# VH-VL binders against Toll/interleukin-1 receptor-like protein (TIR): the designs that were tried, part 4

Target 1, 165 residues: Toll/interleukin-1 receptor-like protein (TIR), of Arabidopsis thaliana (Mouse-ear cress) (q9ssn3)
Amino acid sequence: TKYDVFLSFRGHDTRHNFISFLYKELVRRSIRTFKDDKELENGQRFSPELKSPIEVSRFAVVVVSENYAASSWCLDELVTIMDFEKKGSITVMPIFYGVEPNHVRWQTGVLAEQFKKHASREDPEKVLKWRQALTNFAQLSGDCSGDDDSKLVDKIANEISNKKT

## First folded at step 4 (VH-VL)

Design b59 (from fa08 with heavy chain E54W E57K; framework fv_fasinumab)
Fold by ESMFold2-Fast, scan of step 4:
Structure b59 (fold): chain C 165 residues (1-165), chain A 120 residues (1-120), chain B 107 residues (1-107)
Amino acid sequence: as target 1 above (165 residues)
Amino acid sequence: QVQLVQSGAEVKKPGASVKVSCKVSGYTLTELSIHWVRQAPGKGLEWMGGFDPWDGKTIYAQKFQGRVTMTEDTSTDTAYMELTSLRSEDTAVYYCATVYDILTGYFDYWGQGTLVTVSS
Amino acid sequence: DIQMTQSPSSLSASAGDRVTITCRASQGISNYLGWYQQKPGKAPKRLIYAASSLQSGVPSRFSGSGSGTEFTLTISSLQPEDLASYYCQQYNSYPYTFGQGTKVEIK
């Protein structure tokens, strides 16, 4: 029931390419990985009766892509991940996939329009929590995607494998 | 809580167009991803496309691109699928379905289906 | 487009029997596969998502397994109400594609 890795990602951006490659490589190395497929029972997110997969994971690999911050579900997940990171109970590995880390940190660039929509539709306090989580996330040491997804996959898998013991 | 109610059956001639509606109740349309799937009599399910209201983009299956248009009227919580240049092969039951809810994750709710018959 | 192939196309079995339906993807789809049940005259309902996760409210006699390109839906003890067509569906990439379906009839 305990995972080594929790994968957080926006499926529409990365599912059929990068995440599939990463997941297969982690599984090949016998790393217990929870891949959050965004498939949930109606209203069953963050159940208090069951420890979330995030809570029982040692690492969170968070892949922030172009449309990650367009998803309120991804943003709520990131808030939870960063709360556990602050408590020291999870190690967060930031992956910036096709986005600039500074744009994530300050919610500028591609994220600016996404947050205009959030500000118009969501509770202001909730939007502030999402912004804080992204800023704290982008302050962590992370990796950026380039032209070689396989090299990035190997780098992530090696780092996790080495720290798994 | 979520309920999808579709418009009634239609009979069309080849070359005509049809516009099927899907009214959302018990939930806000802007918080749902509505997709359209059809099923010809005695045949399997075929995905046509879907709209993600948060991204403001619609994805169409290549087979229907150029003939299908999926739209939404947020004031009435109603999604629409319009198919033009109808052929006899377009005779099918057309379903609207939720695939993904932006706020809570995945839903799987289906409309009752709309039979569209194309005959000369 | 990713092609989904099911076997068998139809089967007939008795109440209490173990039934298996297989689904093959033309390329790797990881675990982004669902199984749907469609009873006569009704809209489809999802039974399984993420290849092996049971949808809320679905009886435990249904289970899914597999990853990559080979997937199986199992009904451990067939019941009369299970008379239906079953479809696999990949949602790894657009366009989403369904298998051709398997019709399950009960003797």
Scores: ipSAE 0.000, ipTM 0.463, lowest interface PAE 15.9, mean pLDDT 82

Design b62 (from fa10 with heavy chain T30D L32Y; framework fv_fasinumab)
Fold by ESMFold2-Fast, scan of step 4:
Structure b62 (fold): chain C 165 residues (1-165), chain A 118 residues (1-118), chain B 107 residues (1-107)
Amino acid sequence: as target 1 above (165 residues)
Amino acid sequence: QVQLVQSGAEVKKPGASVKVSCKVSGYTLDEYSIHWVRQAPGKGLEWMGGFDPEDGETIYAQKFQGRVTMTEDTSTDTAYMELTSLRSEDTAVYYCATHYGDYYFDYWGQGTLVTVSS
Amino acid sequence: DIQMTQSPSSLSASAGDRVTITCRASQGISNYLGWYQQKPGKAPKRLIYAASSLQSGVPSRFSGSGSGTEFTLTISSLQPEDLASYYCQQYNSYPYTFGQGTKVEIK
């Protein structure tokens, strides 16, 4: 296992706040964490690099925020993560950040407009895979953001530390 | 329907600055990586720079570093490209585009002609 | 920087002809290449992304192929409305770079 944790997130929603706090706490605890802006070269395509780190990670912390499902890049990444989760190769920790889990499961609420755009522009088979990945993801036990990001960060870090051996 | 609508043509003197706007309609600016491309009359396309959503940072081509600034106002869904210390060779049509890697969205603004002459 | 070289710089062909434009990258770019069409006085329009994927709404007579350093845009049956300049662009790494363009004229 090269990494303990793979962080999947939409940068503009969470990078400067929640993801920064989470990454710092994981590193402080000596948890080997793959995070986009640390491991990927500036200007490099996401998907080739991201697939390899996912394969060699024990946990995937997936932070689904308001605009996560607007990104075809994020959705393709989630499909790959959920494929490995189905095989038992990775343990997925869902984090619902400012979105309702039921909306993620059914692609309603904030995701409805995003999937309306996807359905008009993308191959139906591809869109179906994205929807299935989100539905399977939302069926896993997860955590929702609240008023205190620091408590959520500690909860995630504690769970990973306890399961890491 | 997503549209990129750019500000109108500009005529500037050498040494002046120009700031071109690009308004995103039909969706939110946050989804897109806005890049700027220019084309001198009768010449090919030249990439100037763009916003990298992965890093949350704007990347400029070396040729324009120090003279170009690309910014975004998400409250108005408008991107801006400001070019300073204008020279005659900066006369070009400037385009904004949502182009980013394999993203299916690849919308282009109509272009803004910037003429630099004394 | 990755240099993109197109061949030919210009061509003239008749309606119905098969037209091929090539693009060479100075280093490997996998399949991170797009092809653009620009008609006189208009903004560029993407025809192909990921070297071979057809953009929605683009006629099926356009196709792309290649990987690594050698890429080809093919127009299987040239039409009068295809009069335009065509550009390849790599997006494997920053800075993104365009080929010098190929001007296609109809006889």
Scores: ipSAE 0.000, ipTM 0.475, lowest interface PAE 14.5, mean pLDDT 83

Design b64 (from fa10 with heavy chain L32Y T98R; framework fv_fasinumab)
Fold by ESMFold2-Fast, scan of step 4:
Structure b64 (fold): chain C 165 residues (1-165), chain A 118 residues (1-118), chain B 107 residues (1-107)
Amino acid sequence: as target 1 above (165 residues)
Amino acid sequence: QVQLVQSGAEVKKPGASVKVSCKVSGYTLTEYSIHWVRQAPGKGLEWMGGFDPEDGETIYAQKFQGRVTMTEDTSTDTAYMELTSLRSEDTAVYYCARHYGDYYFDYWGQGTLVTVSS
Amino acid sequence: DIQMTQSPSSLSASAGDRVTITCRASQGISNYLGWYQQKPGKAPKRLIYAASSLQSGVPSRFSGSGSGTEFTLTISSLQPEDLASYYCQQYNSYPYTFGQGTKVEIK
C-alpha cells in the first residue's frame, strides 16, 4: 500500500479537533492519508517485511503542538521523517499548532522543560538526534495555526493538491 | 505468548494500603505502558490511570488522584498499583491492561480481588 | 469527561440469533472506540478496536461499525459461549471511559 500523506501529530493536543478535520478533508479530496494511530508499530513487530507508512508516503504533514516534543514516540517519528526528507524521498510540510516556530527550532519555552525531562531519562545521543530533527524541521518553510482551524485545513489540503499535480 | 500475571487476592482493613503487582512476559515492560482498571462487584469497568509514554508521566483519574500511585520495575518486568486510605467502596477486582501507543488495551491480567472490610 | 451510554442494558436471545448492541458518546470520538467481552469471572477481552477492526483470534461473527458518536457491535449468529457482558470504551481522550455494559444472556 502507498500513501500520499503521512500525518504526524500529538494525539492529546489535536486528534479530537484539528487532525480530524484535516484527515476528513484530505480523504474527501481522494488523497490517500495515513493518520498515525500507532497501530502499525504492533503490526511491524509481527511482520518485519512491512514497510513503514512514512517510507511509502510522498508527503509528511507534521503538526507540532504544545506537547509534541514531550512525546518520545513523536520525536522518534520526526527523526525518521527528517531522515527521509534528507534523502529527498519525502516532502515535509511543517505545521506549528499553538507554538512558536522559534521555540521548536531552539527547543526553548515549553520545549525546554520537556527536553530537561528527556535528558534525565534518555541516552544523550538520542536526545541530540531529537533536538537536531526539531531544528532541521523548523528551518523548513511552514504554516502557523491561527483563530480558524478550517482555514488552515483548507490551506494544507490546497498545498498538497497543488504539489501532487 | 504475551501474558500479564497479577498478584493474589488481598483482604485489608479500612485505612490500610494495598499494592497490586502485574508481571509481564512475552515482551519488555518498557515497550508498552500498563493501565489499571477496576470493577466493583456487580458493576462496570472503571479506568483508574496509567503511564502515558507521550507525556513520560502517569495520568490518574481525578477520583483516585492523591490516593493512587502507579510504578514500574523494569528489572523484574513488573508494574504496580498502590491504593492508600482504603474504604469499603474500594472493594473490587483490579486489572492491569497493556496499553499500546495512545489507546490500545489488547491484553489484560487475570485480575486481583481486593476486599476492604472491618 | 466523555460519557458512554450503551443500549440495551441487558438482552436475552437464542443460539443463532443476530444480536446488536449500541454505544453512544456524549462528544465526537471519531473511530477511537473499542469493544470488550467479559465472561463471568474472567478478565475483559478486546473484540474490536478502531470501531470496526476485529482483534486477531476473535470469531468473524463479531463486527463493529460506526463513527463519531454512534457505534454498534453485532453478533451475527449468537453462540452459547457468547454469554457475557459487553463494554464499549472510548480512547479519544483522557480520562478513558467505558459504557455501563450490556449483559447478554442465552435462552
Scores: ipSAE 0.000, ipTM 0.482, lowest interface PAE 14.1, mean pLDDT 82

Design b65 (from fa08 with light chain S30R Y32D; framework fv_fasinumab)
Fold by ESMFold2-Fast, scan of step 4:
Structure b65 (fold): chain C 165 residues (1-165), chain A 120 residues (1-120), chain B 107 residues (1-107)
Amino acid sequence: as target 1 above (165 residues)
Amino acid sequence: QVQLVQSGAEVKKPGASVKVSCKVSGYTLTELSIHWVRQAPGKGLEWMGGFDPEDGETIYAQKFQGRVTMTEDTSTDTAYMELTSLRSEDTAVYYCATVYDILTGYFDYWGQGTLVTVSS
Amino acid sequence: DIQMTQSPSSLSASAGDRVTITCRASQGIRNDLGWYQQKPGKAPKRLIYAASSLQSGVPSRFSGSGSGTEFTLTISSLQPEDLASYYCQQYNSYPYTFGQGTKVEIK
């Protein structure tokens, strides 16, 4: 495989804290990491091209934060990741960063407002796929952010290192 | 390994402009997020603005909007901060600093500072 | 803008003392908070990032805690070289903002 880890995240919530720390630690351990900065793509979604890095990654660390589900790009990416998870070609590591896993599973709390907006603007079939992906994602065993990001970063890096070899 | 080297001290009259440079060595400017922070004599730190890699845009603090321009010359790995319509209150040490690296996350590298004195 | 307020503004303590500096944000910033040390005549140096993570090369006597709006920097056993001003800084949203600073002097 080309990458050990694919990082899926919403930059506005996590890039300047958790993702920076996680990426640095993974790189320090010589873990080949793809950091998907959708926000830096000048408003273009390269969904077909995006599938290539996901397809050639062993793990996907998906960090769902307050505004992850507000992004159609993040949601499309999650659909693709979960499709490959079902096929057994990728291991998904859920990270709930400042959000309740049950809110992600059922699209309640902060996600309820976000999905009202999606339902008003997007194809109903697409919205259903996004909801299903979030529900399936949240059913996987994952980790919640706490009072120490460095401990969570170390836990993730250790799990990847141990399973990679 | 990463080093930020700033231009030398300057003395300006009120109403003039100043342009401070920050040369990056040991790393590529395009892979760093350069921010500018100033400190008036005996005062605290004040964030002026910097490059936001998430949006690919430079963000300025409202207090300086319209008077400050932050630019980068990638061919020379040099960042610049230009402040116009100088007043005596602008007398300060101006620092360039890294707060984010697109490839490796956070860095904490600071230039040595440039003293800008504005007096009549 | 998010306002950062530090307490105390200054303190004097003896070598070996435990020193605590607090920082409060005017709104929730999660753990997007750093602590900086600035020695006289020098550029600032980051001690803590993500509210509680120690920057590489920083002595273990420094520690940070807190989340949301209330944060603390602790120096467990003050040393003479710790004479400096200390600043908290939020990086949760633009514009980035610093606390007003706490000057630490050794008696």
Scores: ipSAE 0.000, ipTM 0.462, lowest interface PAE 15.9, mean pLDDT 82

Design b66 (from fa08 with light chain Y32D A50Y; framework fv_fasinumab)
Fold by ESMFold2-Fast, scan of step 4:
Structure b66 (fold): chain C 165 residues (1-165), chain A 120 residues (1-120), chain B 107 residues (1-107)
Amino acid sequence: as target 1 above (165 residues)
Amino acid sequence: QVQLVQSGAEVKKPGASVKVSCKVSGYTLTELSIHWVRQAPGKGLEWMGGFDPEDGETIYAQKFQGRVTMTEDTSTDTAYMELTSLRSEDTAVYYCATVYDILTGYFDYWGQGTLVTVSS
Amino acid sequence: DIQMTQSPSSLSASAGDRVTITCRASQGISNDLGWYQQKPGKAPKRLIYYASSLQSGVPSRFSGSGSGTEFTLTISSLQPEDLASYYCQQYNSYPYTFGQGTKVEIK
């Protein structure tokens, strides 16, 4: 029912490698962790009528990878997470996985092409909210991936474990 | 409640084009990945294509490449599938659906289907 | 393209019978398989996703199993309302492909 950690990530990029390792380590440490699959009790996407796992989590670990911003679902989720962060109800831990934080902040590099596609398909107001969420997210202190995923997993788990209690 | 409502039945001559619409209600079109599936009379289901949100691109099955175009009008929450150079073998019920859930169990909503008959 | 083959193509059974339908993929698809039910004149409805996960609202008499290339849909106690065609679908890679279907009838 109540989670310590909500994991936001792009499944294609990280589900069967980095996120699998991180999730197992958090669970091993008895940290109540929700992996984002955007599924509600009835197999539905997020509903305003039901409290989302985001709302009942203390921490959100958001893993922004190469294709995170290509997903409208990931971007909508990030908007929600950052709204709760602004209210002080959740602590966001940014993880930049194979991407430059500056590219995320300004939607340049790999994100530039992704946002051209969003601009052609989505309402300008929605695209603006997505851009603002990414900019606010990238301004937070975070960690970048390197050559050793296990060290990053340990670092994240240690930070959560130490600050949870 | 999410509903997908499709345009009505069409009768076309060989060589003509048809454009089927799919109106989304109870949800916003941009929050759904719309795919198109057809079914010839007495036959099984055939995937034609759909929007892949991971790549931000519409993917078409090779069989239809060059003849099919799938578009969306977000201002009216309506998706479209246009098939050109129609043949008698294109006679089928065409469905729009929210299907691309690789590991999640997301929405499984289907339109009622649009019968397209191609005859001389 | 990944070819999906179902067995049998049709079957007739009595109410209360245990029914099994198999689906074989021409190459490995992990657990990226769904099962659909289509009643005459209606659009398909998903019964199973990710090979073995029951879709919300679907009766517990339906179950799915398998991984890789061999998959099974089981109806533990066939009911009259289960008269339909059943299709497996892989979503491991594009293009998505369906099996040819299995028609289930009650005498």
Scores: ipSAE 0.000, ipTM 0.483, lowest interface PAE 14.5, mean pLDDT 82

Design b67 (from fa08 with light chain A50D; framework fv_fasinumab)
Fold by ESMFold2-Fast, scan of step 4:
Structure b67 (fold): chain C 165 residues (1-165), chain A 120 residues (1-120), chain B 107 residues (1-107)
Amino acid sequence: as target 1 above (165 residues)
Amino acid sequence: QVQLVQSGAEVKKPGASVKVSCKVSGYTLTELSIHWVRQAPGKGLEWMGGFDPEDGETIYAQKFQGRVTMTEDTSTDTAYMELTSLRSEDTAVYYCATVYDILTGYFDYWGQGTLVTVSS
Amino acid sequence: DIQMTQSPSSLSASAGDRVTITCRASQGISNYLGWYQQKPGKAPKRLIYDASSLQSGVPSRFSGSGSGTEFTLTISSLQPEDLASYYCQQYNSYPYTFGQGTKVEIK
């Protein structure tokens, strides 16, 4: 295992606040964390010649926010994460940030609009894989954001620290 | 490996418009966020705007709002930047640039640049 | 808009010298800052991302530091091929903004 944690998130929603705080806390605790493309550069992320950072991570912290499912990149990443979760090679920690878990599970609310766009642009089989990944993801035990991001960050870091060793 | 190849140099008269293309190879356009940055001769870099094809969201710097249009043709993996009502001060090298991962925001790959000269 | 100000605008140094370029943001940008090198007639090339992470393939003599509003790019032992303009860029929020650039010349 090259990384302890892989962070999956929609930059537009969470990069400026929550993810920055979470990443700093994980690093402070000496948890080897992959955030976006920090470890993979020069266009090699998900390249056939390079093992995905997802594949070489023990935990995936997936932060699903309002616009996470608007991104085909995020959805493809989630499909890969959930495939590895099914194989038992990665432990997924769901974080619902400003969204209702049921909306993610059933692709309703804001996700309904996003999936109408996907259905118009993408292959139907690909869209089905995205929907299934979201449903499987939301069935896992997870945490919802609230008024205190600091407490949620500490909770996530504590869970990982306790299982890392 | 991702490569961005831009169209050739253009010479335009004041008041004309120019449309610069940026062909993406080695990756699918829908996986990338294409942005445009220009550089006047002897000057620094100036961000003009960028497009996220997944959202259909285009963000323009206020200075160019109303004169610039950024579009994409996903069938040919080509991005375009059209600037209208050209002025002499629009003379610059125009670059397309992209982040490999939409989630970052810093520019991983750059096109070679397109010189646009605006003169009477 | 977040204004990025670099210092100095230009410098001349000898091979082997330690060179420092400073970049200041008009408001907090956490670590969402990159440094780019542009050689004459070429497109910019990223050297540093996330304020302090070295781009793969970039010589270890380049390093970045800082967080919030003050950032530095350091070249620990200047080489002739380092003659270029250097730019900082914030990607904390739209519109993305660049510093005005620092031109590095070899004496």
Scores: ipSAE 0.000, ipTM 0.484, lowest interface PAE 15.3, mean pLDDT 82

Design b68 (from fa08 with light chain S53R; framework fv_fasinumab)
Fold by ESMFold2-Fast, scan of step 4:
Parts: C-alpha cells; structure tokens; sequence
Structure b68 (fold): chain C 165 residues (1-165), chain A 120 residues (1-120), chain B 107 residues (1-107)
C-alpha cells in the first residue's frame, strides 16, 4: 500500500486547527498520510482521480464537522470510502468534530438544512447514496471532539500505530 | 534555515500608502504560510491577515479589510503587505511571520520588522 | 472574534523564582494556543505550541498547560535572559488573536 492513512475532512472547518495538528503528528510518527486538500471546493465536483489514494490506503480517518455534509465533494468522497469499507479493504475511523453523531446518522440538526439544499439541486439517487453513506459511517464506533484535541490526536495516532505494526 | 528579511523603515504622510516586502530565504514561498502582524510603539501584537496557500485565499482582519492587500511573488520568493489611507494610528512595526509547516497554524519564523512612521 | 485576556499585565520577580502567566479565551479554543516571547527591540519567538508542547531549542524551564478557555505559561526558575514580554495567541479560527501581553521584569 502507498499510504497508511487517508484523511477526509472539510477544509473550511478544520484545516487550520484539528486537521493540521493531526496531520503533523501522523507524519512525525512516520505514518504515510494522504491529506486530501479540497481547495477546489466552491462548486467543484468529486474527481475520479481521488479514488486512487483511497484505494491504496489502509486506514481512512474521516473528520465530519459542521460543514462536511454541505460539500458535495466531501459526500462523494465518503461514498467511495464507505464502499471500500464494506468490501473490507479499508478500516474507517470516524471522528465527529463539533457535531452530534446521531445528527450525522439521521441527517438532522445542522445537516437537515444542508440536505434540504442538496435535495433541491441534486439527483434523488445521488442524495440517497450520500444519506446512506453518512448513516453507515455513523454506525461505526468513533470518537467525538471535546475541549482537548491533543488527546484525541494522540488517541488516533496511537490506534493507527498499534494496528499498522 | 528559513529566514524572512523585510524592507527598510518608511516615513509616510497621512493619506499615503505603504508597501512592505518580506523576502523568504532557505525555502520556497509556497511551502510557507505568510501572515502579517503589527505592533504600535509600546503596545501588543495585532494580527492583520495572512495568505493560506492551500486554498490560495488571503484572510484579512475586519479592522483592516478594505485598506490592506497582501500579495506574493513566487518568482522572487517575496511577500508584500500594502496598507492604504494611512493614519497616525498606523505608526507601528510591521512583521511578516510564517509557519515552517503550513499545516500547523502557529507562527514559526518572523521577519526582523519594518518600522512605518506616519506623521504630518 | 475570540478575545484573549492575559493576567497579569506585568510582573517583577527575582532570578530563581517560579513565574506564572495566565491566558483566558472568550470561547473554547481546545489546545490551539501558542506562547511567544518578545525581548526588547526584537521580533517575537515561539516558546510553546498546542498549549503544552515545547518548541525545540527552548529551555525546559518553560512549560505550558491548559485547554478550552484557561491556559498557563510557567517559568520554573526565572533567569535574567527571560526579561521580555510574553504573548498568548489562539490559532483555532480566523482572525488569529493575541493576548495583550505580560511584561516580565527581573529584580
């Protein structure tokens, strides 16, 4: 495999805080990490070329934050990740960052308004796939953010290090 | 090995503009996230804004938005901060500061500072 | 904007003393806080990042602690070269904000 970890996240929510710290710590531990920089958001669709890093990663750390589900790019990526998780080819580590897991699971709370917009603009089958991916994702055991992100970062890095070796 | 070298002191009249430069040595500018921080004489540090190279977006503090422009010339590894409509309250030392690893979000390297004096 | 408040604004202590500076954020910033030292006439220098991690090359007498909204910088045994102003800075969200600073003077 090319990468130990694929990081999926919404840049606008976490790039300059949690994800920066996590990425730095993983790299410091010699964990080969692909950080998916989604600078082409603002209407850009998920590119098929991004499937390659997911396919060759052992773990996917998926950080679902307040605006993750507002991004069609993030949602398409999550569908791909969950398809590979179902096949047993990748281990998914859910991180709920500032959101309630049940809100992600059922697309309620902050996600309700985001999915109202998706339903008005996108193909119904596509929206259904996005919803199902979020539901399947939230059913996995995961970690929630709190007031100590450094502890969460260390927990994630330790889990990956222990399973990698 | 990363070094930020800023342009020299400037004296300007109220209403003028000033453009401060920050030359990066030891690495390419695109490997770093350049931010600008100022300090009025005897006062604390005030963040003005910074370039986010991951998105290609520059974020400005509300107080300076409309008066400040931050640009980069990657061919010369030089960042610039231009402040317009200068007032006496803009008298300060202006620093460029950066993160060696653009992913950490905290300031790692600082320029030596450029004193800008605004007087009639 | 997240407001950062430091206490005290200034202090005077003797060499060998334990010095504590506190920093309070107006809202939760987890551990996205750095501490900077600025000596007279010089640019700031980073001492601590991620609230508690010591920057390489910084003496071990400096330490940071805290998370959420309350943070502390400690100098376990103050030295003459530690005469400086100290600033906390949050990098949890834009705009980045600094505390007003604490001036440390040595008797």
Amino acid sequence: as target 1 above (165 residues)
Amino acid sequence: QVQLVQSGAEVKKPGASVKVSCKVSGYTLTELSIHWVRQAPGKGLEWMGGFDPEDGETIYAQKFQGRVTMTEDTSTDTAYMELTSLRSEDTAVYYCATVYDILTGYFDYWGQGTLVTVSS
Amino acid sequence: DIQMTQSPSSLSASAGDRVTITCRASQGISNYLGWYQQKPGKAPKRLIYAASRLQSGVPSRFSGSGSGTEFTLTISSLQPEDLASYYCQQYNSYPYTFGQGTKVEIK
Scores: ipSAE 0.000, ipTM 0.540, lowest interface PAE 12.9, mean pLDDT 83

Design b69 (from fa08 with light chain A50K; framework fv_fasinumab)
Fold by ESMFold2-Fast, scan of step 4:
Structure b69 (fold): chain C 165 residues (1-165), chain A 120 residues (1-120), chain B 107 residues (1-107)
Amino acid sequence: as target 1 above (165 residues)
Amino acid sequence: QVQLVQSGAEVKKPGASVKVSCKVSGYTLTELSIHWVRQAPGKGLEWMGGFDPEDGETIYAQKFQGRVTMTEDTSTDTAYMELTSLRSEDTAVYYCATVYDILTGYFDYWGQGTLVTVSS
Amino acid sequence: DIQMTQSPSSLSASAGDRVTITCRASQGISNYLGWYQQKPGKAPKRLIYKASSLQSGVPSRFSGSGSGTEFTLTISSLQPEDLASYYCQQYNSYPYTFGQGTKVEIK
C-alpha cells in the first residue's frame, strides 16, 4: 500500500475541526492520505506498524498544535518522519497550529511544561532525540494557522498537488 | 514508594460544595496522571474524570460536567476535586487514583478514600 | 458511552475451586481492559491490565483473557483471602467505565 500523504497530528487539539477538513479536502482531490488517528492508547507507545505507512508516503503533513509535544506517540512518530526526511525519502510540510514556530524549535512556551514532564519520566537520550526532531522540524519551511482554516487547507492541498510528480 | 493521601471526611448540606485533596508523595505530581473515582455506599465504582497527559487536558465524565473541577498544585504536589451543587445521591467515598502511566507503563496507586456525606 | 456488563453479580465457592467472572463490552475495546479487586473496607487494587497482563505482586492464580468484547477473569484455585468484589474497567475511550461488580464469597 502506497500513500501520497502521511498526516501526523494530535487528535484532541485538531481532529474534529482542522484535520477533518484537511483530510476530506485531500481525499476529494484524489490524494491518497493516511490519517494516523492515534488508535494506540493507555500506555501504548508508537507502534512499529506506523513506520510502514510513513515509509511508503511521499509527503508528511505534520500538524504541531498546543498538545502535540505532550504525546510520546506524536514525538516518536516525528522522530521517524524526520529520519526519513534526512534520508531524502519524504518531503515534510510543517503546519504550526496555534503555536509559535520558535516555541517548537526551542521547546519553550507551551512546550516547556510538556518537556519538564518528559524529562522526569523518560530516558535522557530519548528526550534528546525528541528535542532534536522538533528543532530540525521547525527549521523547515512551514505554514502557521490564522483566522481562516479553509484557506490554510486549500494552501496545503495546492502545495501537495503542485509538488506531486 | 508512591503514596496518595486524601483529606478527611466531610459532611455537607444539599446545595453546598466540597473540595477533596489528594497529596502525592514519593513522586512529583507532574510524573503522575491523577483520576477521580467515587463509590456510593454498597454500590460499584464510578469514574468521574482525570488528567490525560497525552492531550494535556483534564477529561470529565458527562454526568459531572458543569459541577466538577479537577485541579493540581504542582508546588505542593496536591491534586483537588471540587464538586458543587451537592445532592444526597453524591454521598460516596471519593478516591484519587493513578490508574496508568501512559509514558512508562502502569501505576496502580489509590488514595485511602474520602467519605463525603450529604444530608440535611 | 461503552457499557460494561459482568456476570455473575455474585458467587459462592469453596477454597481450591476454579472461579471465572465474565465481562462484556457494548462495543469493541481491543485489549484495553483492566480487572480490579476490592476487599471489604479497602480501596481497589488492579490485578490485570491489557486484558491479560498480571500486575506485579499479584498471585499467579489470577489470570485474564479475551479481546474485543468478551473478557474473563479466572482464579485457578480460590483462597479465603480472595473474598472481595471484582470489577472490570475499559480504558479504550473516555469516559472510562466499570462493570457493576461481582461479589466473590468463600463457602
Scores: ipSAE 0.000, ipTM 0.455, lowest interface PAE 16.2, mean pLDDT 82

